# Designs tried in a protein design chat: VH-VL binders against Vacuolar protein-sorting-associated protein 25 (vps25). Part 9

Target 1, 194 residues: Vacuolar protein-sorting-associated protein 25 (vps25), of Dictyostelium discoideum (Social amoeba) (q55gd9)
Amino acid sequence: MSNQVFQFPPYYHKEPFFTIQPILNTRKKQFQMWQDLILQYCRYYKIYELDINESIKSNSVLFNNEKINRKLSREALKSIIDDIIENGFAEWVDKEKEKEKEKDKDNNNNNRVLIMWRKPDEWASLIYKWVADCGLLNTVLTVWEIQNGDDSKKQEFHQLNTTILMKSLKVLEKQSKCQTFSQDENVGVKFFSI
Short names: E, the ipSAE of ESMFold2; O, the ipSAE of OpenDDE; V2, 0.75 times the mean of E and O plus 0.25 times the DockQ between their complexes.

## First folded at step 4 (VH-VL)

Design b58 (framework fv_pozelimab; at its last look DockQ between E and O 0.14; V2 from the best seeds 0.00; counts 0 for: pae E 10.5 > 2, placed apart)
Fold by ESMFold2-Fast, scan of step 4:
Structure b58 (fold): chain C 194 residues (1-194), chain A 124 residues (1-124), chain B 107 residues (1-107)
Amino acid sequence: as target 1 above (194 residues)
Amino acid sequence: QVQLQESGPGLVKPSETLSLTCTVSGGSISSYYWTWIRQPPGKGLEWIGYIYYTGDTYYNPSLKSRATISVDTSKNQFSLKLSSVTAADTAVYYCARDTYYYDSSGWDDAFDIWGQGTLVTVSS
Amino acid sequence: AIQMTQSPSSLSASVGDRVTITCRASQDISNYLGWYQQKPGKAPKLLIYAASSLQSGVPSRFAGRGSGTDFTLTISSLQPEDFATYYCLQDYSYPWTFGQGTKVEIK
């Protein structure tokens, strides 16, 4: 029994889904469906960053349907991603950030996109509730412990992308619900009762 | 086969909030748009709005200030709330599935499955 | 909003007659037009989508034609079960708008 792969919706197997629709209203619905598909696929496999050029070049199943011989063009995918960014569920990886360039040189060409099926404020709420429910308020946690610790193993944010996690902690800081601080090469955080 | 069923009070007082629920059975609410349509007695059909199963909505501008559509995927249900009702809101309310039909020229929407309708009377 | 106007508002016809109902859009809606049948006391039923495509299970005596602003629904040989009100719907631009309806009576 190996039936643990992502289940594509029926519209994924319809040829017009892979062609940008000429009527604006139809195209808006098409883009919403693409957003849903991309976000659910990435959530299923815990994919926080997509490389646009690599996804197209490698014939990623997300954008290439071999059953119907249809594939999104790079231009179509770029338009869809731009729309997802406008909706707040994605952002281009910062090409000016030196450490990111060292790990991924293609970053300079706006080819990598951060995917957020939950926005930072939603992750912030989930993390804060977990900290409170586990009696960890007013104690020091590291970012590593939130991501990889035994206490968070059953939480959706276990192994959460560091950039998204830091954005989420920033949301809580603005609410005076936590404070982050540097601890050698790690980031520490203390969550407050309010 | 997929079936839709409306439920909610048949009588609502003026200025109150009308609340209706549509239950989807025989299929998943996921990956579809769902819609509300109403029909005043003896008159034609008026489209109220849609919701995508992810929660994204659009409302007819004539009702946008009063209408709220929500979805609960765990219960396979979606709901309509219409605030500050008047006698003009007396109508049969239908829920329906908004399905895409595909051809070489593109996509077309159509309401392929409808609930039976529920009459809501607004009176004191 | 796009205004949809149907004509006639009502008609009476005999079994076996050819019936034509028209629908006019206030602007070009290409082929984004559906036809719905509503029998007394029941929910509407989809007959035709994309102006001319017959929904599965609908009898072949129903046919839709047109594009742009002018559309027709034709019933080639009217049956007793066809007495109903017929509505067109444009799905080109939000808000979706219905025509006012055409009542068909068999007499």
Scores: ipSAE 0.335, ipTM 0.739, lowest interface PAE 4.1, mean pLDDT 89
Fold by OpenDDE, look of step 5:
Structure b58 (fold): chain C 194 residues (1-194), chain A 124 residues (1-124), chain B 107 residues (1-107)
Amino acid sequence: as target 1 above (194 residues)
Amino acid sequence: QVQLQESGPGLVKPSETLSLTCTVSGGSISSYYWTWIRQPPGKGLEWIGYIYYTGDTYYNPSLKSRATISVDTSKNQFSLKLSSVTAADTAVYYCARDTYYYDSSGWDDAFDIWGQGTLVTVSS
Amino acid sequence: AIQMTQSPSSLSASVGDRVTITCRASQDISNYLGWYQQKPGKAPKLLIYAASSLQSGVPSRFAGRGSGTDFTLTISSLQPEDFATYYCLQDYSYPWTFGQGTKVEIK
């Protein structure tokens, strides 16, 4: 993996970019720019989940530019995330799955968000193509093998978030291209040739 | 060495659409913002807008209703369309690369590479 | 949009002279200012970015200063090749805007 560092776009270095613009049209553009940046950043580092509170508290470089001494407020970030969700590139992580983590004190209970720079159907296509290219059709693979196997190391979906992967597999199931089943503590997937 | 070259018709009739293309050579169009700038004869410079290689655009509000910038990564080109042109749109049109720098004072952007410019005259 | 006002609009100078051009922004733009040189029939050339940083390949006789609203470009010793029109550009906020230009002419 090339020791390359993520290159931030020019607008990341602009002070006004970190202040929610009051003019609607300008704000729309600003939010689009944030969406693009967030998706690109997450894609580059293979980040599938963001914690809004943690991102702010830890002074994430994505939302805190120390070079120009600008950072997003939690409220601003929340608004941007809401927009990204509306555009279909993110969804809130269900709280029920986070039973072990301290209840966020803030009344707005949504803190963790799943980031999807690719849609489940796009992932599905990539995975199926890989399976076909590897001659693994009509064989059984585990979700773990898809995520962490040596054969998938060169694939973009390597270490793909489980939630996203499962959504992608469901897409393939609907297309009759695979069937998922419970296998011990994991999920098995049989891919079919069409 | 990255070079930019504008191309398109030098004459456009009023109310028609001005169309220009900037061809990038010596490097990839990826990872940069690309900008159109124009200069009426004997006048100053006006920023028209930019496009990111992903297709994200922003236009000068003065031209937003008429300007469209597009990118073709496969051809390593980006284009400008300006609709409903008038004599006021007569200008030398430049394409430029928008890059960013960091120094001891912080970050900044600049147009570090320019095309030679192409004159577009709006006349009946 | 942020307005950039250059002064003077034109000036006459001789080779060897010290020349100073001023650019004023309608609001605080921090150090988000560039300077460009344009010769007749040519595209603008980047001289200074970030208000005071010299672009690679630009002679050291060029210097940018300032922050906030007031900026200056100085040519310490004017050379024959420096006769041109100079523009400042703010890139603090969109839309980016240029000054009206300063023409440096031979006396």
Scores: ipSAE 0.019, ipTM 0.597, lowest interface PAE 5.8, mean pLDDT 90
Fold by ESMFold2, look of step 5:
Structure b58 (fold): chain C 194 residues (1-194), chain A 124 residues (1-124), chain B 107 residues (1-107)
Amino acid sequence: as target 1 above (194 residues)
Amino acid sequence: QVQLQESGPGLVKPSETLSLTCTVSGGSISSYYWTWIRQPPGKGLEWIGYIYYTGDTYYNPSLKSRATISVDTSKNQFSLKLSSVTAADTAVYYCARDTYYYDSSGWDDAFDIWGQGTLVTVSS
Amino acid sequence: AIQMTQSPSSLSASVGDRVTITCRASQDISNYLGWYQQKPGKAPKLLIYAASSLQSGVPSRFAGRGSGTDFTLTISSLQPEDFATYYCLQDYSYPWTFGQGTKVEIK
């Protein structure tokens, strides 16, 4: 009953769950169950990124059930991640880097995955409410203060992944609720009342 | 011990909507597929459709235009609405849990837990 | 939709008899077939899954066989509590479909 350990669902203990199923209808159910599991596990442990190679190499408990001696292959995990990305709950980190710069030729670098168990617009709402509740509208904050400051210590977005935080601030910026700006090596943000 | 219980009106007038709820007790609705099945008096069983606990549904094409299955995880319940009913919709309605089993060819689904069934009569 | 045809539609038998019920699929369904028992006024009860795997608590006198299109349920020595209607179910492809049932009665 201790809440220190993630409770795996019953299907995690069934051997065929770890092998991509050949029948399409069964596979769709299998992939939906893997999506649920990955999102729940990452939410429980506040994991925002997965490294596919490292997860396989380290025998991560998420993908390796030692009690039944079964684990996902790299190919299976990549297929499941591709499905989660198609459903809008994940994205390749390396792919976003390539889009912004175009200089990198590493199409084979689809390895690091951003896991969005809470979407950027939901994070945006939490951050804006906190700013308003603390009387910080029309003042300047740094991204560091939002992530790591003592004033945010009790908030669910404390130590939020920087990529997700910036996406969340861009949501607010498009709504005219904030403006971000660069000062030297820092990113500042000013939040506005609408 | 997981138990399923159907509830709802036993008598529905033609052209109205049949509405049933299945309550899951002794276990969680999470991580399972949940199904409605019906049996007209003296006849065989007909699969209506399923819902996954997160909300994804699939319906028998014969009923797709009229059937809606929904889930309320906070109440540990799922439900069926069947619109524009006729006498042909008179049946015992069952809810069931879809449980996964595995073998060397992959896994297989089976309905291991059923509700008691509730008779719904459509009369005019 | 995959049609499941059971035969016979009914049969009469005595306690101790060996009873065989057949289920035929309109296409290959591998081993994705279940057998269910239903007594009057009660919900169906799972007997066999994956064509041949016995559900926990089901007596060993029940046996399932088959793969592909032709499946059988055999009761090796019929008991008084086995008088019921039996259904097969394919779960290979949606919509899932039941056979029309086989009623086993006392002769």
Scores: ipSAE 0.006, ipTM 0.530, lowest interface PAE 10.5, mean pLDDT 86
ESMFold2 (binder alone), look of step 5: mean pLDDT 93; pTM 0.949

Design b59 (framework fv_pozelimab)
Fold by ESMFold2-Fast, scan of step 4:
Structure b59 (fold): chain C 194 residues (1-194), chain A 124 residues (1-124), chain B 107 residues (1-107)
Amino acid sequence: as target 1 above (194 residues)
Amino acid sequence: QVQLQESGPGLVKPSETLSLTCTVSGGSIRSYYWTWIRQPPGKGLEWIGYIYYSGDTNYNPSLKSRATISVDTSKNQFSLKLSSVTAADTAVYYCARDTYYYDSSGWDDAFDIWGQGTLVTVSS
Amino acid sequence: AIQMTQSPSSLSASVGDRVTITCRASQGITNYLGWYQQKPGKAPKLLIYAASSLQSGVPSRFAGRGSGTDFTLTISSLQPEDFATYYCLQDYYYPWTFGQGTKVEIK
């Protein structure tokens, strides 16, 4: 057992990477590179949710480069995240209803973001293939078994975020490849042969 | 279409401050990083430092204690001051635009537009 | 600072010749390397960025190759206007550093 570290690409050490570029075409390329970096980093460490305020406050290595003394601003990061959301690889975690009831004007409710380096349809395909390959079609599985069971231990979706997993199961339901149901505070799912 | 032109005294006495200005025409100074590079007679090129229109600067460590770069966005100009000059500071001084190029592997900076250069001689 | 070493320091060539200039970095710089041409009494001109990408308006006889520490600039068929000094520049880390230059002279 050794701790491996994420290898940052060379452009991570260029000062302009941390400054929002004024020219539109250059900025579009910059934002694509930030998306690639964020998604690869989160995939490497199995990070499904980011807390923007905590990442900035803790000087997370993802957004703070000590070697060149450059740090991505909170507003720059939010602009990049908004672009990633438009591209379908992220989604704000919504706490809006609770904040509205509390009427707390000093807090932001769009501080946590769901990161999806694979979109739900890609996860759906990987999960369905695994179910078929393991001879588990037409049997009942729980969401917990897909995430934490011994049979899924070698799969990339082992310990997949529950929200992303549920989105992926909905993709399969639309294809008539599975049906979800509630079972004693757990979600069960049956996958069908097509 | 964008053009750069250096201006300033061609002769500076030892121990005094060398002061040069670069005038940008045909485009906005606000869109790029701007840099100073020098070349002693018969020798190679040495990067001095850069400035962004916001005032953000970075300097070659070998010159940082003596070099100051400033920008005047209202005049579309940026300037270099180099203090305590000696004969070793005799060089052609160039201003240049630092442009951001990109390819599939990442970003790359390059100096795509240069001024014609101005010779500064340090002599008594 | 990253040191850039060019070889040869000078070479003599004839029109139509294939000319190759090398540039070596003291540490890995990936592809963050540019090539510049300087004619006597004039400012340098950008030829190549990102080790191999040809700048707009530069003739296709110029080609850059390499990654990591070893880079080359090749002129496939030397023209009269190509007699000049050529500099490599690494832009991987500040400070930016140039090679010492390679002078291409008429034979």
Scores: ipSAE 0.006, ipTM 0.518, lowest interface PAE 9.1, mean pLDDT 86

Design b60 (framework fv_pimurutamab)
Fold by ESMFold2-Fast, scan of step 4:
Structure b60 (fold): chain C 194 residues (1-194), chain A 124 residues (1-124), chain B 107 residues (1-107)
Amino acid sequence: as target 1 above (194 residues)
Amino acid sequence: EVQLVESGGGLVQPGGSLRLSCAASGFTVSSYYVSWVRQAPGKGLEWLGYIYYSGSTDYGNEFTSRFTISRDNAKNSLYLQMNSLRAEDTAVYYCARDTYYYDSSGWDDAFDIWGQGTMVTVSS
Amino acid sequence: EIVLTQSPATLSLSPGERATLSCRASQSVRNYIHWYQQKPGQAPRLLIKDASNRATGIPARFSGSGSGTDFTLTISSLEPEDFAVYYCLQDYNYPWTFGGGTKVEIK
């Protein structure tokens, strides 16, 4: 890339972008624009998880615009994230572990969010094509090799978040295109020709 | 009912200055972003500059030193101050409104309302 | 600055025919392309915003498509009032820039 820093779109510099709009159709477009910005920013810097409280507290440039002296409130950001989750591009990290045992049900409990600028099915397709193109069908690979191996260095999924990678492999398993198996801390996977 | 009306155009000598006005009706100019756009006879559209509701401005590259956009909220009007005018500045000058507030079709940066234009002729 | 190249410069067609107008950007503008129609002696009129969204009051025969660097304005069946020059505008990056225009004339 010739550019060293993320380039914000012009709508990022408009004050109403940082205030939740009351008209439903207007708010839908606003939320789509926030989704696009968050996903592109996270893709640019390879950010797979956001801490909402930390982003707000640290005045992250993603949510705080010094040029127009506007910042997104925590409540606004949570509403936007909820919409992104409904669209399938994010999920709350804590919700997977939510049991009533020792957890206090509090809004602060939902603080970390997994960001997926590509859905698991898209990653699945890219990974399967790479395995096939490299002649690795019917061989055993480790999750580590897919993420960090020399053969994947030029692939977009190199160093992909493990949770997203496992979701992507599950998509392939449902299609009978691979089988995963756990061995201690290592996860193996064998990909099949169809 | 929403309108923009440009005025102040006319004949000016090379090297002279001229100030154009754009009067808004049916909406509050300070709630919108407004651009100046020009069109030389027989040529295409050229964006000159933009004023935010806060009064902050951005300009096309060659216009930063000669042209200044300003606003008078009390008069619901905006202005284009043009200095060191040249023959190639001969054009129809339009003001055009961008969406500051979200509308029923959603938010966007598009010129949805245009004035009729005012003609500036730079000649001796 | 981002340069927008419109082609063809002139398009001569008969009423009822389909018109396809191209706008190409020198670098990606995502979907921040807007289309305007200008008739002789008149101010421009917004047709399509954000590449593909018709402005209020614009007939369904006008449609836009594209993303990144390649954009198209389509008029599915030309009517006599569609004689005009059409301009694309990018507002992705300052300075805002217009294409050179495509003139649609009736053969």
Scores: ipSAE 0.000, ipTM 0.447, lowest interface PAE 13.0, mean pLDDT 83

Design b61 (framework fv_adalimumab_6cr1)
Fold by ESMFold2-Fast, scan of step 4:
Structure b61 (fold): chain C 194 residues (1-194), chain A 125 residues (1-125), chain B 107 residues (1-107)
Amino acid sequence: as target 1 above (194 residues)
Amino acid sequence: EVQLVESGGGLVQPGRSLRLSCAASGFTFSSYYMSWVRQAPGKGLEWVSYIYSYSGSTDYADSVEGRFTISRDNAKNSLYLQMNSLRAEDTAVYYCARDTYYYDSSGWDDAFDIWGQGTLVTVSS
Amino acid sequence: DIQMTQSPSSLSASVGDRVTITCRASQGIRNYLAWYQQKPGKAPKLLIYAASTLQSGVPSRFSGSGSGTDFTLTISSLQPEDVATYYCLQDYNYPWTFGQGTKVEIK
């Protein structure tokens, strides 16, 4: 709704939240709180990709609290993102797949991250239910129609990131609930009744 | 007002399953980390499990790990505890509790500031 | 696991008395300690968090002190409504562990 803005939790306005805690168990809790905040914020504004450098440079409200004059350092944010990736709610965006040869597990050169507040299997379930409810089983749909069509306007997956959508369709393919194929310049998909 | 109401307790045989529910009202449920705490008859308190506000990340006491599953439905303002492979030692009043975070210049801490009335689970043959 | 030991297990005191309850951690927990009051048949109630910070709405006669391994809950002037079992809780490391409780009664 146009009159609504994201409501930050009370801990967002406390100075220690922006300082990486030295004790391991306290830091684990802090990182889980940052994960929850990032996922909720991104869901609210439908942000599927974050650019770490741009977020820091622009003083994004997500990571910069002007009311208490505190902000996350770039290094702190990277550590938090690494933890979110380990938990399965994010992954680094690979823009150069043909050249990617990561020799270690450190992703210090990566700056863009895919945010998944719902994992692909949850999106798969939501999409399939919508297709069934709309009587579209055994018909051909395009990825564009799922993302931008009038029939999906009130669905949470309207404007869903293409990478996440394709991962979700792959989940359904493994369940024999759909088949993807090339349809002219777009990816087509046919959903099957069980 | 802020309120937590547990339900689903009762008599159950060893080895069986039971699911507890906790209904939250009067606050933004999705913003709070939630826990289950239990108390055996005439005994002290034991922390059982917690779940984070949005991500649903969880942790468990060793005594229930692999048998109990905590979950939440933020759209329904509800917290759940699925209890499988129940043992006589699981007999207790189960409380749902809200964790809130407290901060100062030396760091932060959290505490259970709101508790439900509890629901009794009796595991007996 | 961190073991929390309370002392005494029970006590009886007169109205107006100063009551002290101690809680000892098996290892250093900094100030990650809370105190709870539980009246018979009721859910526990938060009294103190971060070892020494009084929860809003709790009477000023309650106070907490300590850091590291040794902690104390003090009731400066015991009232009839303070009859309850008191528990300490450490949240420094998982699993979070409660003390065994201290029962406070009036003579």
Scores: ipSAE 0.014, ipTM 0.582, lowest interface PAE 7.0, mean pLDDT 86

Design b62 (framework fv_modakafusp)
Fold by ESMFold2-Fast, scan of step 4:
Structure b62 (fold): chain C 194 residues (1-194), chain A 125 residues (1-125), chain B 107 residues (1-107)
Amino acid sequence: as target 1 above (194 residues)
Amino acid sequence: EVQLVQSGAEVKKPGATVKISCKVSGYTFTSYYMNWVQQAPGKGLEWMGYIYPYSGDTDVAEKFQGRVTITADTSTDTAYMELSSLRSEDTAVYYCARDTYYYDSSGWDDAFDIWGQGTTVTVSS
Amino acid sequence: DIQMTQSPSSLSASVGDRVTITCKASQGIRNYVAWYQQKPGKAPKLLIYAASSLQSGVPSRFSGSGSGTDFTFTISSLQPEDIATYYCLQDYNYPWTFGGGTKVEIK
């Protein structure tokens, strides 16, 4: 219900942007610009997962430009997403984590992608600084409190996707800056100095 | 008022490292490739490499591989070019340049539409 | 790597003369050529992109033409402020390569 709208960059309204370019140099730049657009759009609306089939079927404005009557094909979009994954800003959502072993016949059935406009190490730095600034070092916080608590309302990571948050906490654990542990139905975290 | 402002002149001894900055203003830093170009005294222009600040993607010309590192700090809208193991042959003016895109009847193309003022690096003992 | 051979390396002409500079690519590069002007002590300035398209704010006396391997840059009526070195650049494939430059002087 937000009355705010994302402002698309000028290249979004150029027909060649929606056509995979034949020259390798131009195509690499085109794919990087698609990455920039996708990540900025998702950041603006706080979208952490995209459903490729749903986006194509619904003519999502991100991939369908009605003003110039151009849209990305599903195949072009998957190629772009594969490039974003290679660059570390996205991951296919892995259904093998489901306890009932939901295996699809075809790896080409990957349709949901986790979008990370900030990599886990960047979120880790932001979260740790906030904990230190708020005097919460050496106290126990829950993952829920980091995502939804009153103290984090002004932070960009408020309501951060749980998968991304857990990846970010793992970065801090490897730096000996926090320790995660199970606490009832919640994950608890204690953050350390140095 | 799009501007690329580079750090000041440097004098270095052989074997040293130099790091040149290019601070941008007046546009979205992450939306454009940033390139680095070398110009030795009285000689022509030579492309060194690029960075795409949004992703950190870089490419460096073969001549400079192993000695050049290109980075970007999106929090300060600044690109950096670091050249190590300096030789007298590295004495040059170094430019940063924004890579913009164009669409015409022949397709999609790009060019360096805005350049920094240049940073002179002198390598002498 | 794509080599850009620029000629002549230098020229002298009178005010009002037509000046022509050429660049030859070592392979076909379609229209992926830009031309830059560099005045003494200054950074280069984009004049022409996509072989023949005039950059905004650049005087109409500057023009470019060509496709494939042979490219031409022309100043239709040389002015005193046009004293500079001019460079072509191919952006067809990495690494991007410049021509050797043409120094333009007034007699």
Scores: ipSAE 0.006, ipTM 0.500, lowest interface PAE 9.5, mean pLDDT 86

Design b63 (framework fv_dalutrafusp)
Fold by ESMFold2-Fast, scan of step 4:
Order: sequence, then C-alpha cells, then structure tokens
Structure b63 (fold): chain C 194 residues (1-194), chain A 125 residues (1-125), chain B 107 residues (1-107)
Amino acid sequence: as target 1 above (194 residues)
Amino acid sequence: EVQLVQSGAEVKKPGESLKISCKASGYSFTSYYISWVRQMPGKGLEWMGYIYPYDSDTNYAGKFKDQVTISADKSISTAYLQWSSLKASDTAMYYCARDTYYYDSSGWDDAFDIWGQGTLVTVSS
Amino acid sequence: DIQMTQSPSSLSASVGDRVTITCRASQSIRNYLNWYQQKPGKAPKLLIYAASSLQSGVPSRFSGSGSGTDFTFTISSLQPEDIATYYCLQDYNYPWTFGQGTKVEIK
C-alpha cells in the first residue's frame, strides 16, 4: 500500500554509503548496493522517472539520510545513475527538441532519468501472458485499457509508465505478437496467438 | 607494512591546548576512515569520532562534539586530535584506528583492523 | 545511542578451558558486531567482524555467533597468551559503541 513506508536496509544508515569510495572494487560493490536501493525504492512507490536536480534540491529521503546527516552530492548521484544506465536499468530522458542544440550553450546536461526496475522485455512477457490468460487475443485493446482498465487492476503493469509500456509493446511487435496503431486520440493494439 | 604511528606521551595542565598526531604508512591514506578512541585509566574503550581524509568529512560522538577537533593533512598522511582547553577529565590513552570496509550480501561492515600504539595524555595541576 | 552490555565483567579460567563471553545490544544491530582483544599495555586487536567472521591471522580457537541483540564470543581452549580484556563493538549506527569489556584471567 502507498500509505506504507519503504523500509531502508541497514547499510543506508552507514556514512560511507553516501561517500563515493576511492578503492575501485569497494566502489563497484557500493554502486551495486545503490542500484538495488534505487530500483527497490522506485518500485515500491511506482516512480518511473527521477528528476536529479529536484531530488537534490528537495533533499529526497532516497538520497538524503537525516538520521546520520549525510546526503549524496549531485555528482555522486549522477555517477551512480550512469552506472545503472550501463547496466540497462535506466535511460536518460532525451531532450531531442529542435532548439539550437550545441550553439551558444554553456553546458549540455541530462537531468531526468527513466527508471526501469523491470526491463521492457520482462514487461512485454507479463502483458502478453495476461492478454492470453484473459482470452483477449485477436481483440483490440487501447493503451489506456491496459494501463487503467478493470481487467488489469491486479496486474503489476497496471498504471505502468507510458514510455515503458510503448517500449514493451514494440518488443512484442518485433516478435509478431501484436500490432499497434496510433491514429485516434489513443493508441490501439491487437495481440496475436503466434 | 601497514601501520599507524602516534605521537609521544603528553603531560599538560588544565586550560592548555594540545594536538596529537597519527601518521599512516603502507597504504593509501585517503582510501580509509580514521577513528579516534579514548580509554580512561582503568576504564573501557569509547569511540570519539572519525575523519575521512579524502574529503575531510568528520563525525563525532555527541559526548565529544564540543570537546575535540579531528583533522587530517593528506600531504603527510597524518590525522590529528586536538583540544583548545584541556581538563583533568581528559586524562586518558588515545588511540587512532583505521576503519576497514567488509562488503558482503548483508551490506557494509566496518571494523578497526589497524590501530596506533596509543598516546597517553595526562592532565594534572 | 545503542547501549552494549557485556557479561561477565571478569572471569578466571584455567588453560584449556572453554571461555564464553556475551554481548547484548539495546536494539537490533543485525550482524554488525566486532570483537576486540586488548592485552595489558597494548592497543586493541580485531578478532571477529560481522558477528562471526574470523579476521585473517587470528587463531581458530576464537569464534563469534549471534545476530540481532544477543551475541557470544568463545575461546574454545584458553591459552596463556589469551589473557586480555575483550570488547564488543556495534557498527550498525553512529555513534559506534563498545561494551564495557570482559577481563579474562588465568587461575
């Protein structure tokens, strides 16, 4: 339940956890522990995107431990997130806008990150199994119905982030297990039995 | 070899200032926390605080926050413990110790794997 | 602060005896407990970390067990060189806190 509080592991209360370790092998273990914590926390609260600047400015409990008076710096958090991205559990939200990209800019920075505690292939498998189990193969569903419909209320992907859902449907499309069509005010999808 | 070597014994009067040292050798000084531990005559061990020489981050046990200052000089691999005004109750053996991290599936485990030989501080009139 | 209480405060045993010391935390510390040996006039020495892990180079007659709030330290066969005061330390939460110590003497 959302009224429950996430239980932090004991290592979250160790001061060295918040200081990037200078020994490479120790740092690798530290980064794996940060990945596990971030993914578990985001799964618990259904957080699909993190705003790095906002998390730091608001002293988010995920990155600021008031009990021991320690917090991750923005640079430390970015290093950890870069590692999570390399491991395939996150992606920078790209600002592909037509604005002058590299002209007269001070810096080019990424600030929003998509968090995927479950990769698109895994979501694709869960969604397809649900469609088959509910006898919905060869019927048209909308993205909205998959996310918010009564039939999906007990599924883990209920209210799944739209970007992750679309990535998952693309995985199924490549497997010839569904076809999407985006022409109306909503995206439709038809799932096949192959 | 890995070792911590502390400064020699001190005899002081109440109100005097003092700074004792702990010199590290045989390892990367900035890669480990250094803790200070007090032992009053005939008593047990008390953790006072630490410094992380990499960024000079410090943390103190509440009892010692206003009593001492911990610092470090990376250029000579030396940590310090200092008093602005000594009291008779500061009479004790003071140890520095290296904090080593053991990582396992349950998380971080800290332990003091290397200790200095101790600095005896005597404060009397 | 987490309080660490050792029992007994002192003991006398014969060479070859099994010696057991206990340490109790005022709250759960999981397995974040170390045991240290301090011989007269010397600095402490790490024997056990993470409640039950033997430090490299430490004789196998020393062992630790327990989790949560109750911990034990055992010397399976006491040797003359084991005469010392033994301390537990919780490293679960700052400030780090030691037990009051247990003096081990030979009869």
Scores: ipSAE 0.015, ipTM 0.538, lowest interface PAE 7.2, mean pLDDT 87

